VHH binders against WHI2-like protein P4H10.16c. Designs and how they scored, part 19

Target 1, 295 residues: WHI2-like protein P4H10.16c, of Schizosaccharomyces pombe (q9p7d3)
Amino acid sequence: MSVITQAQEIPTVAANPDFNYEGDPIIIQLCDRDTVFELSRDQLLGLPESILMCLFPRGLLLDYEIQECQLTQRPLIFQTADFDPSLLQYILNYFQMAENRTANDEIALSPPPPSFPGKCGIILLKEDIEFFILPPISPTTNIAIEVSPNDLLKLKQRVAQRLLQQKKIFDCLHLENSTSEGSAEKNLVRMLCYSGFHEDDEWKRRIQEPHRACITSVTLTNLDFSADQGPVSDPEYFPVYHKLLLFWQKPARKCWWDSSTSITYNGIEFATWVRRVWTLELAVLGANTYETAAV
Key: E = the ipSAE of ESMFold2; O = the ipSAE of OpenDDE; V2 = 0.75 times the mean of E and O plus 0.25 times the DockQ between their complexes.

## First folded at step 9 (VHH; framework vhh_7aqx_2)

Design s03 (from r05 with R31S; at its last look DockQ between E and O 0.34; V2 from the best seeds 0.00; counts 0 for: pae O 3.5 > 2)
Fold by ESMFold2, look of step 9:
Structure s03 (fold): chain B 295 residues (1-295), chain A 125 residues (1-125)
Amino acid sequence: as target 1 above (295 residues)
Amino acid sequence: QVQLQESGGGLVQAGGSLRLSCTTSGFTFSSYAFSWFRQAPGEEREFVGAISWSGGYTDYADSVKGRFTISRDNAKNTFYLQMNSLKTEDTAVYYCAARTYYVSGKTYPSEYDYWGQGTQVTVSS
């Protein structure tokens, strides 16, 4: 069983709201495995909080480091925690393309209502899987059977491939017509589908970590304001995007155990278990920098 | 308006050298990462190489590594492709492109916001 929680309320990357630097742009270099990224202060601070938590789990005093770099004339380089660079690239590109569109005043198909605190909403949904293969207990010896290291690697690859092929975002929630209408999982899927997701959506990125029993998936989508057209005459009508604003810079997490089908190897059936963590966050582009997210 | 303009293309004999230039206007040159792409007839645009925002990192396609060199000159708002030991397979229209961030490795046309008009390079046998 899982319980949905929200992430910490203190920003992972600390920035001085009074920071005001004029001059040549400051280049921030991130080293993420073998991949180098270069970006601006505003580009780094504009990434979703849940992603900044992955990159800097111990936090980062960004404006202090910038000032120190200016005083010592040393390069501003940070080593990130172990985060897949292809996922970071996908996320960074998505946000930079969205910012270019808003900066050029391009007409959106789903313009935000006046009560929305920015020009564009972007929904991040992320899944982190850790999976386990449990050798069966021999009924004769009452001891787990022994599996060679080479055979264990083959088993892990087979389980990973099966999990990678499960590309539909919502299938892991196991919803059916008999599931209670008030369930937290049904309510989550409804909220996302009123916001621009579709029940049959697939993960935009789904990758296996090398040499580990972990799979990470990410989807970014634009908040679609046209999908939730409630009656404007109802004085207590509450559009779905108001719920999403609760996650603005405050990612929510759901963690649960999920069993998967067993796998047979050399005539022996192995149980597999999956631990899933979902992260949901709303990013708002063009918002007032000093406005705190709704809680 | 942001503009990129390639120059320096032309006809060159195999084994020769050619230097392409990309001049820029309408943005702060030092705040961009740049790449060269090329497109042969009947092919899609392919990555040739990139230079980072800082100028400290360069990336090249395997087919051109060791023969081509990318550089930038912030004082002239210009970025260059020096092509040496040219082969007939290098014949293509060459495009310069810019984006607001850098990531190392091969990149794709969909990751770039601004493009030049292209310049023809023809390598004769």
Scores: ipSAE 0.551, ipTM 0.821, lowest interface PAE 1.5, mean pLDDT 82
Fold by OpenDDE, look of step 9:
Structure s03 (fold): chain B 295 residues (1-295), chain A 125 residues (1-125)
Amino acid sequence: as target 1 above (295 residues)
Amino acid sequence: QVQLQESGGGLVQAGGSLRLSCTTSGFTFSSYAFSWFRQAPGEEREFVGAISWSGGYTDYADSVKGRFTISRDNAKNTFYLQMNSLKTEDTAVYYCAARTYYVSGKTYPSEYDYWGQGTQVTVSS
């Protein structure tokens, strides 16, 4: 049952044709599931592209009829989204804090990227988990054991709970690092740790999606290359900064499967397959697309 | 330093009115949404109402809807709780709180960035 977010009847307040909206910031009321957010256009568009894609998978419909807010006489646009409100709030707060510090000439949250002097860099790391439970095969019949819908639901809930308790970001990658095949994952961890993450960092937000066998996690960190002290003498040294810049307004995604999770229910062991999708994006506060031409 | 300070609390008779103020400093007032909470003795802190950063949207608990009104004055870095038709059950310590971007919805005290110290409101029969 698609949780029909009861679109609160947008009061069709007839736009006052005589109202000059020129120069007034447009206010966006975003109905995100059961929570309403109010943003300026600039604040919304300043969010990471990966998050905007989650909020507006069909694109930003900013072409809607601008209504006049009765209280403030400001232009108002109504939008809807299907994204966990707690995640969104975390992201918005983080960006707002960063902007406030920048505006007040306070100590920069992070050193500016070399290509963006005076700007603040923020790294977004997101994980989307989808997990599947595989019924065991009966040794006597060689047929998969039938599980009732109710039992399956219980199993899914248990798996979800276990996953939610796994808070460390890089734990899932360490399991694969035992062999030479872990080189890509090791490089990823290294890159992230040189950029501002720590090996023992935890997801700042980790939630189960409603009525789905999915878990979404998000963490934001300030860009910090202080750990990237590669040996100046290594001709093969490639600064992590250059790699990370590739993710500016261009989110990178990586997908892999993990089969290390099992669950026992009523004495029966079930295998669980976990698909993990990571999204990595660099956001630079105050940076315009025109500044990318200089990089 | 971020500060939120409540004022205007006191003793009032049932059916009376009271206006609370929350004066803020140390952050960009216009960028924050504001909420009022209250806590009665022996009870959990409960949501009373909220106002968006623009002031164009307000939300209230069902228990106070129609009686309480929240407003804000950006020039004074102050927001208000007008309480009308007060009842004895409205007796509590009232707290002001601030958070970014929040307009309405079920929220918990832990989700707010800044809090005031509270002001006592007592409604006598």
Scores: ipSAE 0.028, ipTM 0.467, lowest interface PAE 3.5, mean pLDDT 81
ESMFold2 (binder alone), look of step 9: mean pLDDT 80; pTM 0.822

Design s04 (from r05 with K106S; at its last look DockQ between E and O 0.01; V2 from the best seeds 0.00; counts 0 for: pae O 7.0 > 2, placed apart)
Fold by OpenDDE, look of step 9:
Structure s04 (fold): chain B 295 residues (1-295), chain A 125 residues (1-125)
Amino acid sequence: as target 1 above (295 residues)
Amino acid sequence: QVQLQESGGGLVQAGGSLRLSCTTSGFTFSRYAFSWFRQAPGEEREFVGAISWSGGYTDYADSVKGRFTISRDNAKNTFYLQMNSLKTEDTAVYYCAARTYYVSGSTYPSEYDYWGQGTQVTVSS
C-alpha cells in the first residue's frame, strides 16, 4: 500500500518585542542529542520544513527559553531536539555551501527554478525505515517460534546492518515495479532523475536511530532541470519543475511496505517487514511564501 | 573581501606559553563561529578548538584540553588561542577558520567557509 500525504507547516518562533533585532541576528542554541549547535534564527528557519518538523515536532514556539547573549547582548534562544546530529550537520553544511556559492559565484549555481529567478533550489529526499522481524510459525506446534529478547536484539542488529549497507537510493523501488513503465514508483524515479538525481545515486547519510529498529537516510541535491527536456511532441509531457514546486515548503510523503529482506537464525528463516517512508521537499534559498503568490 | 590573519606565532620553549590572534575583516564578526586548526609537517590539518557565536561554548581536541583556551573579542573582530604548557608536539602551522554556525565536535576542515594563511608555532625542547 502506497499513501502520499502532505506534511503540516511548523509554527515559527515569535519575535520578542522587548529586543531590537536590528543588526545581529537572534542566535539559537540547539542541544540536539548532546551535540550543541549555534545558528541564526534565519539559518534554522531556512531549513527544509520536513527537517524542522523532525527537530521540533511540537513547533518552534514551544519549549524554548530566551536569554541574553553574554558577548553581544542579543537574545539567545535555547532549544532542544532529538534528531541525529550528523544528519543535521550534513544539512546545515549543504545549505551553507549553497548560500556561499550564491553569494560569491552565481555561475556555479544550478539553474534556479523558473518561479524563483535568481534563487537556488535544493531537493531534499529523506527515507525513514522501520523494520519488523516476524518469527516463523512452528510446523509442529503451530505457534510462533519463541526468540529470546537478546537473540531478537541480535537479529535486529543484523537486519539494521544489512539495511545500512543498502546505499543506493532507488534500489528499493526497482525491486517492486521494475516491469511497469507506468508505475508510480517509476514516475517518481523519473521525476527525481530529471531534477538532479541520478539513477545510481546513493544516500549521502544513512544512520540507525539509537535503540530503535529504525533507519533514517537523507540526501540533498541541487535542483537541475537540464535533463527535463522532454520531447515537446509528447502530449503527456509535464515539466518536472511544476511537480516539484508543489513540494516547496510542503513536503510530500510516500509510504510503502516491502518484505524483501529475510534473515536466518539457527537454520530458521525469519521474515522481515520494512516500512519505508519517503519525504520529498523542495527548498529555495532566499525565497519566502510571498514570492509564490506572484507565480 | 573576507580576510583572516593569524599573528602571535613564534619560537617558544617547552612548558612555555603563547597567544595567537586571528583578526578578521570583510564580514560580520558576531555572526560567525571560529576555530583553530594546526598542521605539522607531513601531517594532516587537525582540529584544535572552536568557539561559538555567543562564546558560551568551546570545544577542544583531546590533545590540547586543559592547556589551550579559545576566546573572542567582538569589539576587535578578533579571536584568540591561548596556549599554555606547550609541548614539542604542538609545533605546527596554526590556522584560524570561520563558519556561520557552531557545532560541537566538528573537526572537519571542509566545513569551514574562510581560512587564514597560518602562523608558525615552534616549540623547542
Scores: ipSAE 0.598, ipTM 0.839, lowest interface PAE 0.6, mean pLDDT 84
Fold by ESMFold2, look of step 10:
Structure s04 (fold): chain B 295 residues (1-295), chain A 125 residues (1-125)
Amino acid sequence: as target 1 above (295 residues)
Amino acid sequence: QVQLQESGGGLVQAGGSLRLSCTTSGFTFSRYAFSWFRQAPGEEREFVGAISWSGGYTDYADSVKGRFTISRDNAKNTFYLQMNSLKTEDTAVYYCAARTYYVSGSTYPSEYDYWGQGTQVTVSS
């Protein structure tokens, strides 16, 4: 599953400097499960690197494929890895709306400062959950209690339902139980809340595959530059977007295990282990003209 | 300025045929995916069908599949809906819509960027 993997950075596609990609009429067709997408090179390359890695975990040399298309007149059709098409559609729509907003000078939370390398910042936060149900060991036999496949399926459904009900983004970090003010988790939440999140935000998309023990959640939000413009009570405060620029095209991964849930079935308590992977990435819509030939 | 304009609506007898046209201006027609929607009085806008950016993919609502055909003519900047075997249930205002990318199975009006003003189709018994 591309949703639950060890995070890695994929290098950017090697560019051919002699090849002008702007205004390229080539249509890219993506086959993502049963869903077909058609989009331009610019629309594909405008997706966050973390999403491109999910779609093409073996990599994609797009510039090479474009060159082959032009030389051989072969269509540009790609089969993506197993990624939920509704999530891809949410992400594409978000980026296309952001492109339209920046092109039309629509009202934004705040304009970026001149030192920001583009017109708009978009923060991607993604959670990938894989969960496991561990039968207890019988104290009499020292072997795991046997569970029928049908009972295991019902257990998985119940655990998934409970995890889906955890709608608030930051609840899984259990910050109210921590005494450390400077913990990495508290600092992460403060950074996100200065940048456009709210501490009670819910995931904008949260989905489960029907017969898998996996849940994927995605939220996109605009980077809010207004938080950098007021009095600060922390003498070590500095503009949040500097921290986020470290993750521009270089997604950060945080992986941890969470054993805070359990499930009881037929009087037996099963431990539930949850592997969570958070992915944080900044996307930047640049200062160049984003509008295609139709404005 | 991106503009879409429907034409070809009117009154037709059940079992008859009608062709709607959507003429576009202010953009590169071949770079857009197009869709037809319809709205009967007192109902929500309903997906009718779509044609992809390339023209290689078409998608139709089950209620019109086999009766309606969508096509595009890039030379004329025009997108068509050929409606055959019309039923009284097809009576509605028909709208053309455009977006900058194509997704199969995308049937929600909120996912389209540009809209025409609509043309009335009335099917009488």
Scores: ipSAE 0.531, ipTM 0.802, lowest interface PAE 1.3, mean pLDDT 78
ESMFold2, look of step 9: ipSAE 0.525; ipTM 0.796
ESMFold2 (binder alone), look of step 9: mean pLDDT 81; pTM 0.836
ESMFold2 (binder alone), look of step 10: mean pLDDT 81; pTM 0.832
OpenDDE, look of step 10: ipSAE 0.019; ipTM 0.322

Design s05 (from r05 with A33V; at its last look DockQ between E and O 0.01; V2 from the best seeds 0.00; counts 0 for: pae O 15.5 > 2, placed apart)
Fold by OpenDDE, look of step 9:
Structure s05 (fold): chain B 295 residues (1-295), chain A 125 residues (1-125)
Amino acid sequence: as target 1 above (295 residues)
Amino acid sequence: QVQLQESGGGLVQAGGSLRLSCTTSGFTFSRYVFSWFRQAPGEEREFVGAISWSGGYTDYADSVKGRFTISRDNAKNTFYLQMNSLKTEDTAVYYCAARTYYVSGKTYPSEYDYWGQGTQVTVSS
């Protein structure tokens, strides 16, 4: 059973008490690969911890990197990141949209978490795929067949393309329905589906990492328990919600291997191994860590 | 060894129906996509439709949407192409194929790893 492990918490960047953020809003210029994002401090800190970890693996020290923009006379912080800009844009847009909806009392579109009345819950699901192509073994010589670097690259590209076409989130969890592991996976699917996902949901973003045999996928959804129409006496209802709350600002990771992505090249079958790492996190807009103590 | 075998082809009149079967064997993994292709004389092989390994997803070429249906019987390791309202332009050799997972979009024959031998479908006027 692949154990869902909690990711290390990124220290919350404490606001510098010496800065009056109300008078002079700090702009963060984030250089993410070749794309520049301008974010407010609140926008940045409002991101899921798992994403912040990706953006700032060494941590974020906002208090030491504040500069004054000579042109705008506003405080500016320069940061660099190595994260797919399209993914980041998707995430930022989603959170912005959610904030706007909350501000306009359009909460009707997404019921707030019971523990956070008036607030919006967002579930982040991320998948990191790393895939490996195994050299074929000649049935005649029992020796691995030599593949040119160019051919190997082509094979990798082909595998990547296939993986990119696998857009359904939960299909990868159906590999062993009858095993104990399958049971755990079923429970995971159930939990997520009861929380706002649908069984047939697709990754909202799925990209190949540059120059790597890696694929990163992200989907965000609003917390919604309306799909759980089970009897109130269903012992799984309460536990599902509580389980999900465990992921608030505490991303959980699950890792497993899949070998189902074999390909044929020039009449030779190549085996592939795919390592999948899922990250699950609950974000609650406007909620502070101090409020969880009351739940 | 992975094998695909088509059956059910034949001669049918325009407006008629035909059901093709593809029997599959030797698949180690369940996460395959099974597809139907067809190739008319002098034409390139074209995508007809696909079904996911779970049977939960189907996709069809625009030319056959509403007329053709793909289904799967897991117990028999067989998937089917139900062809209704057949037209003369549906005349072709129909192939079943298998590849690793996909969920949408146009697929090319070159992306498929395994192929059947094909079955002839002839629609007469």
Scores: ipSAE 0.000, ipTM 0.197, lowest interface PAE 15.5, mean pLDDT 79
Fold by ESMFold2, look of step 9:
Structure s05 (fold): chain B 295 residues (1-295), chain A 125 residues (1-125)
Amino acid sequence: as target 1 above (295 residues)
Amino acid sequence: QVQLQESGGGLVQAGGSLRLSCTTSGFTFSRYVFSWFRQAPGEEREFVGAISWSGGYTDYADSVKGRFTISRDNAKNTFYLQMNSLKTEDTAVYYCAARTYYVSGKTYPSEYDYWGQGTQVTVSS
């Protein structure tokens, strides 16, 4: 059974939308593990809320910090939570390329309709995996077999490698032709495929977290406004992008357990339990980043 | 409308020096982070160095560290590469590239949206 939740109503990175910083952009340094990033205030505020929650799980009062640093003449430097820098770099690069396209008015994939509150939509889908290995029960002792710490490490490495090789985004949902057309999972996949995903899409980034039994995957894609082309004259027509606006700055989470992966080691088969968390969010470029769309 | 233009290339004897410039038009200079890349014949573009948005961090490829210096002059809207102790292996077309964020360390051509046309540097033995 899946559990779908939405993030807090208050933005993780708080800013005053009425503040006007004239002149050169405000430059913010982020320290993420051994990697230093520099980005503008607007770039930080433009990141998806789900990513900001990963970077600043306790929140950040950005404009107050900017003013305090100006008064004390301190550099504007923040330490992020433990978030993989290669994923942050992928996201920043994706947003840079999208912003450059909209600023140049070139290579428009699908122009937004007038009712869309921005210039471009970007869909974020993220998977967080935590996995566990369960030794089988010994028929002689009726307790789990003994596994040395060294062997357990090798087992975890093999499980991680197998999970990394499962690159297709939607395979973990185990949908079949016989699956009910009204199922939540089938409806989710249909909505995403009408919005710019394809059924056989692979994760654009999929990494094992260092020193953890965890895998993180991220895909960004452009919202396709030409999908779900019901008749525009129909008064009950509701384009798919209207449904996605519900997730603008309000990421949705789907959480479930999966035991479809197992591993054999020294002739013994070990069951694997996988906890998966999907996060779905819409980012809108060229809109007010502190306001959600009207319902 | 965004354009980058390299200048200052030419023929130089090994051990000599050369200064490359990158000028910008059609965008606000302070909004961007700049990097130098180079491409020898038959090879892929390789990272040479970058300077952070603030100007406080620099990154260099190991092959040029200690010999090349990157700087930016916000008053002149110009980004520089000072090349000293040149070697024949430094012969390449040098490119200026721009993006809107900085990340420390080596970067790759796919991370840059804006490029100059390149300037030839030839180091003779």
Scores: ipSAE 0.566, ipTM 0.823, lowest interface PAE 1.3, mean pLDDT 82
ESMFold2 (binder alone), look of step 9: mean pLDDT 80; pTM 0.837

## First folded at step 10 (VHH; framework vhh_7aqx_2)

Design t01 (from s04 with Y101F; at its last look DockQ between E and O 0.66; V2 from the best seeds 0.64)
Fold by OpenDDE, look of step 10:
Structure t01 (fold): chain B 295 residues (1-295), chain A 125 residues (1-125)
Amino acid sequence: as target 1 above (295 residues)
Amino acid sequence: QVQLQESGGGLVQAGGSLRLSCTTSGFTFSRYAFSWFRQAPGEEREFVGAISWSGGYTDYADSVKGRFTISRDNAKNTFYLQMNSLKTEDTAVYYCAARTFYVSGSTYPSEYDYWGQGTQVTVSS
């Protein structure tokens, strides 16, 4: 059974929610690889915890840095960890759009779930893939088939390309339905589909990490319970809502392995093992800082 | 209500200069990054340039780099596109756009929620 783990209880980016800066909003500059971002303190704090963890794996004392910046009259610039800038841009853009729509009452939940702490919910689904190629053992020599470093690199590239072409989010779960864990996987898909995803949804971003046999994928969606028939017809109605709230600023992770991808080299089939890590998180827009901290 | 209004467009000879203005209202100017886009007849809307919140960062399309300059005036809630050494290929409707964050590099029209109505720039040979 794939272990679901929750991320750290301590926020990666620490800031006093009650701290009110007088004047213009604090502009934060992020340097991510060769890309520069400028965003507000609130925008940074509003990012999913799982993303903040990627950007600042060592944590960030934001208010302290702001104060120091004000004292020194230097720009507030942070260097992020290695994170694909296109993913960050996608996320920031999505949140911006959601905030604007929320402000215009265009995306209000209908009907609003009971005791929903905000006006809009956004679900983040992220996949991290790491894959490995295993040479087979020659039946003749009883030794692993030797592959040159150059050829191995080519094989890795081929595997990466195949994985990049796998665009459907839930395809990897369907392949495992034949296993004893099929029920858990079905439940996960059901939960997500009741929350705003669709069975045929695709990853909005899927990228290969540079110089690594890794692929990162991200999809954001608005919380939508329109597929939910209500508690009378669906016993999971209430549980699904509550389950999602558990992921508010507390990302859940699921890890599993699959060998669904194989490659052939010189007529010999190489096994490919793929480790998949899913991160699920709920972000809420329009919630007060106090309520956010209480969950 | 958020409003962006372009001005300064018109007819100009090749090699000439033109300065476009985008005046904004209905939001806090200092909290936005701004961009210029243009659309020629039969073409897709394309990125021209952008300026960050602080004004410390600017980006330009390769086609206009070195010729166009973007600036902002927070006191006037206005940002500008200075266009020098204009070419016939620069003929288009120019749009200003606003976003709540800045990112360097390539940007797409779909990433902006707030737009002006556009101003026509025509460069004659």
Scores: ipSAE 0.711, ipTM 0.882, lowest interface PAE 0.5, mean pLDDT 87
Fold by ESMFold2, look of step 11:
Structure t01 (fold): chain B 295 residues (1-295), chain A 125 residues (1-125)
Amino acid sequence: as target 1 above (295 residues)
Amino acid sequence: QVQLQESGGGLVQAGGSLRLSCTTSGFTFSRYAFSWFRQAPGEEREFVGAISWSGGYTDYADSVKGRFTISRDNAKNTFYLQMNSLKTEDTAVYYCAARTFYVSGSTYPSEYDYWGQGTQVTVSS
């Protein structure tokens, strides 16, 4: 089942555009990790909305908290929900390097679309997997076979390794078995491939969560406006980058179950069920995403 | 926009001490995290240690932990590497590096945007 949801959202991290803060760093302390980050206010506010939702699922009144910390003379330390530190570092590095290239050579990147000159678009695609292993029912007892905790751990490790080796982004969509021409899945892949992806691209980061049956994958890519080959003079033409602007600050989610796989362990076949959630977002480098604060 | 310049290198006997300095000409020195890397002949650059933007967090490579100390002086736009109990294996060109955010445990040279020109440290037996 293919379900896509895109809703109107207010910013997860609320900021006042008239507030000028150039002081101490914002300290991000990842839940249940020993990793900390120190960021500027602009670096935090510049993260994709879908990532901010992962870090602050209840939201953050950033500028209010900054003012409170200043009044009480406390450091700016914010606890987050759990998030893999290597993924956050990948995202921060990507934006830092893209900002440096734009600042050092204003023309070196592909020209931005007319709606945000001097900016560049970055596409975020994220996959969240939760997987489950179901023991078969014994024909002699008519109940699910019992699996020792040690064997269950080994099963989970084997399933995770198999899923981690499925590195190609689009293989899970089963596009070759689609019976609908112009299906939502085919249109999504086509849109992404005209915007900077290639159909055999692999996830740039693909991580198993510690001690959980969960895998998170992230890829960032530059929006490539040269891939939009449609005729410019056609009054009915709707360029691909205009379609992608619909996702600006409005992350789209797609959630489905994949029930087509199994794993054999000690001569017994176990069903493996996979829940996948995809998140698509367009982030804009150099834009003030919080020019007017919404609380 | 920032420029980094290392100083304080030289020849020292094993067991001795040196202090390296990295001076910057940046306007917003307090907004950078800093790291020291070193490169022995024929090797790639390796992480030595880092200090956070606030100065409250430090990281060290296992090979230097307990012997080297990183500090920063925001008033002088300078950060330091105090090297004690030097060993011949510490012989290398030492580089200072900077980036605009800090993350604990970051040890890869490709993650830093600004680099000094290096200073030679030679430890004789």
Scores: ipSAE 0.571, ipTM 0.803, lowest interface PAE 1.0, mean pLDDT 78
ESMFold2, look of step 10: ipSAE 0.563; ipTM 0.809
ESMFold2 (binder alone), look of step 10: mean pLDDT 81; pTM 0.836
ESMFold2 (binder alone), look of step 11: mean pLDDT 81; pTM 0.836
OpenDDE, look of step 11: ipSAE 0.683; ipTM 0.873

